VHH binders against o26223. Designs and how they scored, part 175

Target 1, 191 residues: o26223
Amino acid sequence: MKLLWTSQHIKVTVHIDGKVSKMDVLEAIKTRRSIRKYQDREVPEELIDKILDAAMCGPSAVDERPWHFIVVRNREMLEKIPEVHPYGAMVKDAPVAIIVCCDSSLEKIPGFWVQDCSIASQNILLAAHSLGLGAVWTGVYPLEDRVEGIRRLFSIPEHVIPFSVIPLGYPAENPGTRDLFDPDRIHLEKW

## First folded at step 9 (VHH)

Design z3 (framework vhh_7nfr_2)
Fold by ESMFold2-Fast, scan of step 9:
Structure z3 (fold): chain B 191 residues (1-191), chain A 124 residues (1-124)
Amino acid sequence: as target 1 above (191 residues)
Amino acid sequence: QVQLQESGGGLVQPGGSLRLSCAASGFTFSRYWMSWVRQAPGEGREWVSSISYSGGYTYYADSVKGRFTIARDNVKNTLYLLMDSLKSDDTAVYYCAKHIYEGFPKTQDAFDIWGQGTQVTVSS
């Protein structure tokens, strides 16, 4: 008889260079890459809920929190996104996409919603990566043709501005890490 | 079918070297962190080393740091452990293990697939 040893039946606790079993934030930031190729696998609803919870935790100018999210799983709708977003071709191959929107009626300081929605978008990317998923930020605002196209496609009201489309899925590519540190961009005490 | 097959174990004298290999099949090897875990006679399992899916990050147990090197070949779907300056305390069955989640590992649920193991014996 062959005995099966898996982490489910055998409790194996591992610490990596003194790190406990929680996600290492710096490693997540350094290893996150844009992922444009996805496995033919559904993303569980629970993971999308965790990602959106993280998205809503971002700082916001005077706490206006103007973001709204559309979760798109419908294949026909995902396949129509590239028609209105030329650089969103990968969206048709993703099992799910999140559209980050600004509700302008919630805006307290003009123009700061762009920063708010950027923060929410980045939190989506980091949360997805920490959960073993891949994602990429495809820009919508400020390109008026893309804004209007996405608005019409998803019946978004005129006072709501679609900001980004973020396809998500289990990764089917493995881009290596990058060394992006440039000390010439750091100035001490003055320029 | 998901499988991990270890090879390269054997009998060596203290101070010797061995190279272990683990051939992976049935999953997308290039998307998973991989680890080596060992078990000495009458002892529990001890984590030895881990490598990220890209090979860009490697981690080692304090007991083997500076003596062992973990490596992978994503084209050949093979994991390696290069073992230098072997000690009698390194005597164990060495297992190749696949981390549960793609991309970024979760240590509470560290491994879902194990190989059958390869015996390493360090003695005079």
Scores: ipSAE 0.000, ipTM 0.097, lowest interface PAE 19.4, mean pLDDT 83

Design z30 (framework vhh_7nfr_2)
Fold by ESMFold2-Fast, scan of step 9:
Structure z30 (fold): chain B 191 residues (1-191), chain A 124 residues (1-124)
Amino acid sequence: as target 1 above (191 residues)
Amino acid sequence: QVQLQESGGGLVQPGGSLRLSCAASGFTFSRYRMSWVRQAPGEGREWVSSISYSGGYTYYADSVKGRFTIARDNVKNTLYLLMDSLKSDDTAVYYCAKHIYDGFPKTQDAFDIWGQGTQVTVSS
């Protein structure tokens, strides 16, 4: 049996504006994989704008929407990220990275900004996948050295907390699909 | 029971020094950012200084920068504020405060546990 990574459930249709997508939501969720190898190709600003629009559409606790985003394209800056984020080595090879941040002055209920920024991060990953890009979520908060390292590297103010770094680009790897459904984790009406 | 208990306040002359301590109990002290917050007579609460859970990162209000030093001892579960070159404007009750999580909101809403306070009076 020959399994094609995207062909069974994805059909490409080109519109007048060059938009290309015929993936249903469940397929997008099930086929998205962490991508750590990128083509030597720039990502157009229009695609980054679409991804950030999707990120800002996520739900947030009491509609606080505390997220801010830093878009990093500068090669020298991307190369410095692994110095403060040891498991972010792939970021130096990406054409662009998005740093998801919380502006604590926008927080209305203590602690929920973590969930808010997690939701925004996942929307970035799904939107990137839907647009033919690959991305990976790398954790910053709550690891003190990463939080303060990223803060100082990008001149982030003291009231703003860097949450995640998401490198993205056109994928240079195809890890295939995973079967992750585990019915033993589903309990009916009681534990 | 979770508690913060300050000590080390007192009367000091302008230009003098004091060392404040805050003893923490009932929670895992080494996992939380800690702050000092002060309140002068008839004024609101003013954030003074914060220290990360490891002690590796420290932050200061512009009014105390270069004069105060925040420190912590995670083995003894104790927070410190070393106050040098004290001025009359430093007169206040000084509170030890635990952050809800390791973040940097300067607001009082970022704190879930407060000490009872220790009085610092700078007067000739």
Scores: ipSAE 0.000, ipTM 0.252, lowest interface PAE 11.8, mean pLDDT 85

Design z31 (framework vhh_7nfr_2)
Fold by ESMFold2-Fast, scan of step 9:
Structure z31 (fold): chain B 191 residues (1-191), chain A 124 residues (1-124)
Amino acid sequence: as target 1 above (191 residues)
Amino acid sequence: QVQLQESGGGLVQPGGSLRLSCAASGFTFSRYWMSWVRQAPGEGREWVSSISWSGGYTYYADSVKGRFTIARDNVKNTLYLLMDSLKSDDTAVYYCAKHIYDGFPKTQDAFDIWGQGTQVTVSS
């Protein structure tokens, strides 16, 4: 079973922590940080709906869009994730997590599902940030033990590949600003 | 050149054993799930077994569970199928196949590289 909605039924919240969001795209990209500490606050379903809408808007090779998403709010299930993903300890402290999956039956071009699911994962991180939330991408694929652990824990079918686990919540930390521009990585006209 | 080459097939009596090998070249063998798929005369392809990158996870068709063992040697770039307690219904051409992706699909479209096959005949 899954939540059924369309663009006509989507719940859109434009106020972040009592204020209208004024973050432009470049600011969102430059100020997004991995957040691993969360407030003990519920994330409204309207914000999750908006984040998933953004996730599905990513470009995809040959428009295959193989992504599927599992939304986990159940505390007992969140607490079991670190048992199969040792570096995902922060997930049990998050109010919600999104598991990004690839349905291999939807793949039209071999191997590009990894890029497709990476794009969906990054869109989740950016959308969460733009909405005043914090999130972090915890890696599942290509680590065999994590893939099979997550598959078993969430009853994921054999033709579906779990790609990433992204805990989300209102941030309880504020990592400093970073300037990551490195002109030595830019080559003009040739290597 | 990307290639899979099977060997080890032959004629055996019911209840006998065979070991199939598949030598892989031209790709990073340790990075892909590998499978054995068979085809009996006049029938479609039937998935037999799959093995994960490390060999830590193995899966078998219900028809071969407890009788066949899939294994791999990532140093030698070789896939194996150890077949015990062979039955007449195991008679088929056996192909090794490289998965396109990490998934565990049982469809023929899940594979991008196939070997030429090796014949296994189980007869009294």
Scores: ipSAE 0.000, ipTM 0.269, lowest interface PAE 12.8, mean pLDDT 84

Design z32 (framework vhh_7nfr_2)
Fold by ESMFold2-Fast, scan of step 9:
Structure z32 (fold): chain B 191 residues (1-191), chain A 124 residues (1-124)
Amino acid sequence: as target 1 above (191 residues)
Amino acid sequence: QVQLQESGGGLVQPGGSLRLSCAASGFTFSRYWMSWVRQAPGEGREWVSSISRSGGYTYYADSVKGRFTIARDNVKNTLYLLMDSLKSDDTAVYYCAKHIYDGFPKTQDAFDIWGQGTQVTVSS
């Protein structure tokens, strides 16, 4: 008799036939897209750990590293996020979401935690993309209603500020490429 | 002298609740994923739930999702399973199982140490 696992009992390999080892940084940045439709497929915990490791590698003001992360897989909790976040409807359909938070007690320079948590959020998006996943940044801070809604829903202490909610999963959509280079925004030597 | 000792099983009516505990000794409990696996009479083992080293990640079988909660106390070296809204189909021997530690979590469960089991009977 063998162990009776869910339909998701499969072996997972971190390496994807040379793609992750061959994708350079510029290509990853240029090809990452916001993904809001996900396959009905579990994201392995090992991939979440790699994404969070990358999130913590970002530069931070005076190396304060104020970020904390909440990993949400509970379907009921994911379904409640759209109730407190109007633009977070896709979160209920994602297999997992990461809530990026700032512990204000770790802040060394006032106000720079926003930049620190933005960098962590972007690293999550890039790392997910490099691992074959799709994700999207849904904004929480500085909208007070969303901040307090997410705080209440996940029992976040008053000294901790929820910054972003990032649903992620295997992509069920393939958005087209974008060319965003605008030379009119580049000024040489003077404005 | 590695041991997993389950307790908290018993006879309950449908709709009742039970709290199972598993006391771990002889290894560094906080370094391993832990799981609950059950076996009904005449059937094979069925995975119920798993919890990561820190308790930050939990997984549940579809049959128990929303009714059972897995938790751990790394100071007391104890694993828990909170069972609510019990059904006759939940009748089984419940085993505490240690996942193989590899310094990195896996989506597959491989168990190298098992407890002796605790009987849960849901009868009307």
Scores: ipSAE 0.000, ipTM 0.087, lowest interface PAE 20.4, mean pLDDT 82

Design z33 (framework vhh_7nfr_2)
Fold by ESMFold2-Fast, scan of step 9:
Structure z33 (fold): chain B 191 residues (1-191), chain A 124 residues (1-124)
Amino acid sequence: as target 1 above (191 residues)
Amino acid sequence: QVQLQESGGGLVQPGGSLRLSCAASGFTFSRYWMSWVRQAPGEGREWVSSISYTGGYTYYADSVKGRFTIARDNVKNTLYLLMDSLKSDDTAVYYCAKHIYDGFPKTQDAFDIWGQGTQVTVSS
């Protein structure tokens, strides 16, 4: 299948396990790739809403659900992220980014918020992919310079920890599929 | 069970040195900023020092700058306060405190977990 955009004249073809345009859960998981190049095209608010709905559907330790999200569309703010996140250069070129945060006041079991926010981050990546978007997870926690830089840049309260920054947009690159299955990492009944 | 347990207090001479330790349990120690807070006889609580998640940032009260060093060992889940050139005015009960997620304590409300304290007496 091919997509042609009037503003960019970009032609993109997607092949997913021999099927075009239709993606089940396993196909989404197996074909999702980190996307760092984006078309100069805005992402509709309706798609962001669907992605955030999916993010909040992840399992959470004792159902604490400590995640909060900041949606950043402001170009000036997106351009400042690489100044506090050295490996986040692609963020300035994205039409939108989602910052995944932990509200510590919602934490019921110490430490499990990291797993909760990781699950939310992965759901954002999978949901974006399923909707025809590309995204990449850029790490913030536990790197103290990045945590404090992002906190200061977005006026994040003292009891909230920024966990990840996920830029997303319509993909302007198409990396190939990877075969990552390794049977040596599977043990039956015992190590 | 979230717990902070201080040790290493005692009687020292003016100009001497002392090392305090705080053993942390029941939470992911490497995730939190940690502080030392002291209370002298008849006085209110005074913030002494704070340290970031990795130890890359440290902050000190003006009264202890250049004399005290805060440190942490995230593998051992232990916070330290190395005290040099001790003065009689340093006599106090020293408390280990866990920050909510604030890197720099502004008020007592910045701490959600406290230890039981360890007594430091500087006297000749």
Scores: ipSAE 0.000, ipTM 0.088, lowest interface PAE 20.7, mean pLDDT 81

Design z34 (framework vhh_7nfr_2)
Fold by ESMFold2-Fast, scan of step 9:
Structure z34 (fold): chain B 191 residues (1-191), chain A 124 residues (1-124)
Amino acid sequence: as target 1 above (191 residues)
Amino acid sequence: QVQLQESGGGLVQPGGSLRLSCAASGFTFSRYWMSWVRQAPGEGREWVSSISYDSGYTYYADSVKGRFTIARDNVKNTLYLLMDSLKSDDTAVYYCAKHIYDGFPKTQDAFDIWGQGTQVTVSS
């Protein structure tokens, strides 16, 4: 119910118990974790707007930018998501969820919308983390039953494909940091 | 409280068969995707197979496709891996894992709950 604000000079910040710190890009990427437990606090619209602005900044094939977003705050609707998404149990406990969709009428190169929507989904996760929120990517596409279940639940038109459901909130868990660097996966010059 | 317990491993000859089971407790098993992941000595973890909550969707690693079958019994809260035409390369500890999110779980971080593992040894 709010007009999207114009692009801003958005400082990457982490809010820690009323404290604010600046997180660089590499730090945000390395410390982001999937969060599935949320405080019963509402997420301000201003933060959702910043997250969606970041989502739309991703590269897309031939600049097609096919993404559309549904912001769900209605408790009844959030409680129905697990009925059509077997991995969406945590969504009912989140204060808000974002559904990332592809409008196929905006697609210029067949099939690349999957990459476009993946990029938008990852930007949502990183932006949420940078703003002190927790989020998790729950997959919808390419699982036909989930695609149709989410489509029916949210009255999504036939030419629009729901791609992911991303619940967000202030985190109620801290899984800690992972060390994922594996030099055995890096090949110099040749395989 | 939340637990996964594997069984059914053992020593088998090449070309033989084994049936692994995983007993789940402490969560609503019928609502979650489940996977099998294996780890050979000195190697990293390799995703083997996944099954949807309703058995409607199953996925297999290329190395086991056509030889292994994943199944579940939501009444008994049990996950199965039926392994046929076993090869020496199948020698590993096999772990039952509760899937965190959907998609192909090719990393250890795709799962939030792991069993203790069951050893499968294929040798002559």
Scores: ipSAE 0.000, ipTM 0.124, lowest interface PAE 16.8, mean pLDDT 82

Design z35 (framework vhh_7nfr_2)
Fold by ESMFold2-Fast, scan of step 9:
Structure z35 (fold): chain B 191 residues (1-191), chain A 124 residues (1-124)
Amino acid sequence: as target 1 above (191 residues)
Amino acid sequence: QVQLQESGGGLVQPGGSLRLSCAASGFTFSRYWMSWVRQAPGEGREWVSSISYEGGYTYYADSVKGRFTIARDNVKNTLYLLMDSLKSDDTAVYYCAKHIYDGFPKTQDAFDIWGQGTQVTVSS
């Protein structure tokens, strides 16, 4: 019998082409890319549930957890998103999109809901990537025309603010990885 | 009271067909994924099929794919399993089950409410 000498807790499982590959957390973060082209293939609802579970695990200011999510699979509704979100053209080609919202009635500290919803959005992107899916973050807030357009389209109440629209699906492109490390942005002990 | 009530089971010859129904009450049926799960004598539970809350997505176990069809009627709060080309190996008690979460389930086997079951026997 041989025991493990190092921690093996930092592993993610990625389902790709009916097979499984493993990524650690740092590799998942480094290899996630914005994906805007999707296969004509549905995303199982259990994967969406896993992604939303991950989204809700993010930290929030004073644990206010103000997030709500709308899952959009209806083709007619997905086709209408680009009409109110000009940089969301890829959404109409995605099999599903998640709209991240803030319920302002749950807000305990004014203004921190933006950071809360940003964290939830990033968790959606990372969870999708870890499950073999591709996704892209598209901004809604703070652009008032987009906020009101999305609110009207999905019957979102006045006290709820749509923050981002994240289309996702099985990737139909592979943009490769980026080298983004810039040591000039790191300052030791002071500026 | 939240409850699920199955019906439509019985004795049928190999190659025959049956339609199972499950009447749901006490919760907003149209907001939950629903599943059929079966248990043969002396064996564990086997997941058979699941349907999304609006009926847009359906999933089947390999053993029943192409022979069974899951359907729902959200106006009548009723889940169905249409069983064609029945085999002796389909003999089991069939349960309908409500998924834990409102909307998308975390797994196909995550259930919080079960019916009492309906017996299906496939024999000559």
Scores: ipSAE 0.000, ipTM 0.107, lowest interface PAE 18.2, mean pLDDT 83

Design z36 (framework vhh_7nfr_2)
Fold by ESMFold2-Fast, scan of step 9:
Structure z36 (fold): chain B 191 residues (1-191), chain A 124 residues (1-124)
Amino acid sequence: as target 1 above (191 residues)
Amino acid sequence: QVQLQESGGGLVQPGGSLRLSCAASGFTFSRYWMSWVRQAPGEGREWVSSISYSDGYTYYADSVKGRFTIARDNVKNTLYLLMDSLKSDDTAVYYCAKHIYDGFPKTQDAFDIWGQGTQVTVSS
């Protein structure tokens, strides 16, 4: 039985006639790594648009889609982020960062916006990876000091909650892939 | 020219206190995040604490939270680690480390400058 479960996760490479998909979905998920070092090279607006399109395609509770995004390219603004986010030191070295926000006025079910914004954040990471970029999720919510720091820095209104700051750029590091499959965390039929 | 020099280590009994200092020279200290990293015998490097360049933000490893305090003096170009309620598990070489700075993109590590280290031994 455990062998049947394992066989469902076989590696499949998809080859398209006359077109090569750079990365299939499973490979994108398995090879995405947090990237904190970036080349001194601008990211085209077209790639940011594709990433944000992917972010907005995530599922949300009762289709509330409460997310808003701030795209930060201004060097002076990027350099101020580490002062309100200690583990965001790499943001000042990134050519661009995306701030994922929740507009609470769009919330239909209390509390599910955290899951909605998490999904949007992960889609940003996967889309960036699939396009040859590197990114990292730096947490803002639920740490009140970071939430208010980011809010003040970017003039975010009180009804909007900054959730994550995601710097991205062309990667200047290759940490390799992780083997995270742990069969001891899988229980068949019962605990 | 760029240098980090630690001091203040030594032998202390369990429950004792020590104050580590790190003198920085050759760079604009007030523009960099600074960290303390330790290495116990036979172990890998363990991050201990970090402080922002403005000193407004401090972070601690779970193993030292509530016992250690990181501080900086941007006028004196000095980083500090005040260690209280020391345990035998705190025995290690303590390193002062500078975070990567704008204009010096690194591909290897989050830190580009390290001190020589100072030994802290907690035993009776």
Scores: ipSAE 0.000, ipTM 0.112, lowest interface PAE 19.4, mean pLDDT 82

Design z37 (framework vhh_7nfr_2)
Fold by ESMFold2-Fast, scan of step 9:
Structure z37 (fold): chain B 191 residues (1-191), chain A 124 residues (1-124)
Amino acid sequence: as target 1 above (191 residues)
Amino acid sequence: QVQLQESGGGLVQPGGSLRLSCAASGFTFSRYWMSWVRQAPGEGREWVSSISYSEGYTYYADSVKGRFTIARDNVKNTLYLLMDSLKSDDTAVYYCAKHIYDGFPKTQDAFDIWGQGTQVTVSS
C-alpha cells in the first residue's frame, strides 16, 4: 500500500500564526539556490500549506490551472524515488517532497500545461526559500521512463502526468549565490 | 540628511579583538544591504563583508572568513563588525557603506553612501 497525502482538516493547537519572511521578492529570486542536503528535521504542515498556496498563484494559460500536488512524507516512498529517477538521489534524504502533476482533464489549451506546471514548480522553490527551507527541482517530464516510473510508484492515473519532484527541508548546506546577469542576452527593439 | 558614522576603531595587538559600529540616519536602514569595506595605506578598496536587510544572508571576503562577524540592529539603525584574531594585514581604514539598491554589491561603485571611516591598526 502506497501512501498518498491529501488536504485534510487539522485541529491546530499551536499558537504561532506562521513564520514571517523578511526577504524581498528580488532578494528571494537572486539568492535562491538548489539545496540537496537537508537537516534531520520535519517540515511543519503549515509551511507546506503556504508553499502550495503560492504554487497555485502562478499565471496559467487560459486560466486552466491544471496542477495537482502529491505531498510525500513516507520514508519508504521517498527512498524508492531514486530507483525511478537516476538524478533524484537527494530525495531519499529529504523530510518531504512535492510531486507537481498535470490533470489533463483540466487542460483547456493543448501543451501549455508544461508552462503552467513549470510556473508552479518555480513558485514552490521561491516560497520554500522565503520560508527558510531549501529545495531542488528534479525533472520528470518529458522523460518517458521517469514519467511512468513515478506514475507507477505513486499510483497516478493515466490522465495525470507527473511533471517534477521537489524535495525540500531545512538546508544543511549553503552554496552561496550566483551572479547570472548577462547583458549580451538582451536585445533592444530587434535581434 | 543621509549619514553613516563609524566608531570602535583603534590600536590593537595581533590576536586581539575589536567591535566596529556604524550609526545610520536619513534613510530607511532596514530596507538596504549594508557592507564593510576597508582601505590599507597606498592600496585600493577591499570589500570585507555584506549583510542583507533581513539578516538572512551574510557574506565574507576569504581573508576574514571565520574571524569576522557582520551583524545589524534594524531597530537601532546600526551595523556592526566583530573582529577576532586580528592580523597586521587587517590594518586599514574601515568604511561602512550603503548599497545603492537592494542586492549584493560586486564592485565598489555599487555603493551610494559611505561613512567617514574608522582607523584600525594592528601592530606588535
Scores: ipSAE 0.000, ipTM 0.100, lowest interface PAE 19.1, mean pLDDT 82

Design z38 (framework vhh_7nfr_2)
Fold by ESMFold2-Fast, scan of step 9:
Structure z38 (fold): chain B 191 residues (1-191), chain A 124 residues (1-124)
Amino acid sequence: as target 1 above (191 residues)
Amino acid sequence: QVQLQESGGGLVQPGGSLRLSCAASGFTFSRYWMSWVRQAPGEGREWVSSISYSGDYTYYADSVKGRFTIARDNVKNTLYLLMDSLKSDDTAVYYCAKHIYDGFPKTQDAFDIWGQGTQVTVSS
């Protein structure tokens, strides 16, 4: 009899329910959701430092690493963000927000700063999720009115471009998981 | 019409072997992850095994590792489960399921399309 079998057996890390365990990378990627409701609870500075460390570990074109971060905890400043960002209403209710910026003086190859700052933004979302926090990416660049509004609000220099505003905190909602995989977008060997 | 149809179940003695088949139609089978899920009488659904769209990656529940082999034929649009060294605890209805990610499904709602099921009974 002819048997069909696979030669590859991949070991999968299983998280034991009811015990304190760290989320593996693949689970973090698949279970991360945009969180827009936060507990009235401060996020420790240690966790923000860990998140920013992770943000700076992303790959960068020609190792230009053009990112700069503004950490906003001031309630009055957080409350002003919705005035310059129409879809940023949730930011006023967050205990902290991180503004991801590109310093154009650090750019070595034109245009790749967008990819660099996108990678940094996603690393912030994944790191926050892995630490038990919730976050959401609110878009700034390339919407000119939002870019100038955020720049003015936070005194950002003309050679620095605000890219995203990411409010974060302990989650006060659990939206569950989404099934987004579309295999019709995967092409084997050729288009 | 999207459809999954299982076959190959039946009565077998402990230590015996069975081969389950699942015929898929109405979608591009070769581009989706596929799984086998079982349900014993009075119990919840238990994930058994998953296979990637290419067949290169396979995952198994601890209860069946070393005894069961999942395989697929993308030309025939068919999923297989080869069951060796069957135990009485393997008695269940076995369902073919299409899921859209890899790894261990932690909830019964991890699948979007299910077959009708095929009964496997292991008894002397």
Scores: ipSAE 0.000, ipTM 0.095, lowest interface PAE 20.1, mean pLDDT 82

Design z39 (framework vhh_7nfr_2)
Fold by ESMFold2-Fast, scan of step 9:
Structure z39 (fold): chain B 191 residues (1-191), chain A 124 residues (1-124)
Amino acid sequence: as target 1 above (191 residues)
Amino acid sequence: QVQLQESGGGLVQPGGSLRLSCAASGFTFSRYWMSWVRQAPGEGREWVSSISYSGEYTYYADSVKGRFTIARDNVKNTLYLLMDSLKSDDTAVYYCAKHIYDGFPKTQDAFDIWGQGTQVTVSS
């Protein structure tokens, strides 16, 4: 699959009679939940392109932008992921998954690629949610058996590190929102 | 003079054990990730194990996980690879390698200093 809208401009897909009910940024952050059950419904290529554009808009240390993405729609390949990722069972039931990777040769500041790829992963989750999709971050790095399993399954070269596998789809579950605000974790002026 | 010097290789029977050592000099050993990389006859280089500058994090190739232990002594500037339950497939030249920085890139381009290598032969 080709990326259609990887430019800095994202087309407005629906306006008048198809306003999504605009989720502002704070609402998207507060209401995003991990979704592990998906409808038997394909995700349009255009939505994946928007999600990947959002992923690449994250800040990165010294603008190194080390991320690469693998988009997996092939059912056979999705079904093999649980063999190398024990907690990735839901991936086989998703219509699509995105593998977030780090090209370690692009790293300019030691160790910050983990944070860069975490930012990209979170942007995928938020963008998916804002577009009416559900997703979940399944951890790969730093679990070496998962890293090597995913690397071999998708022919990822040694200088590229698979960081996360994020299945996506239209949600088939609706977990309620959570009230996670804890003022005891906020310190004014000093610890 | 920046150098890595391996020792401890040799001939061992299947199921046996060896301890490889790598003496580092000419750089601040305690500030760099270190790795062991091996090369079997007729094959390319294969990453075996890595250890963080503090020793807090260790990583292993699937082929050696549970059998090999990487360790370091930052006072003696020495890296170790403790090899248990050796198999014929472990036969290779083992190289000590210094990472360019304290990141965790798993590439050969991520190493700027290499040792001369030490031969490990596992046969009956």
Scores: ipSAE 0.000, ipTM 0.081, lowest interface PAE 21.1, mean pLDDT 82

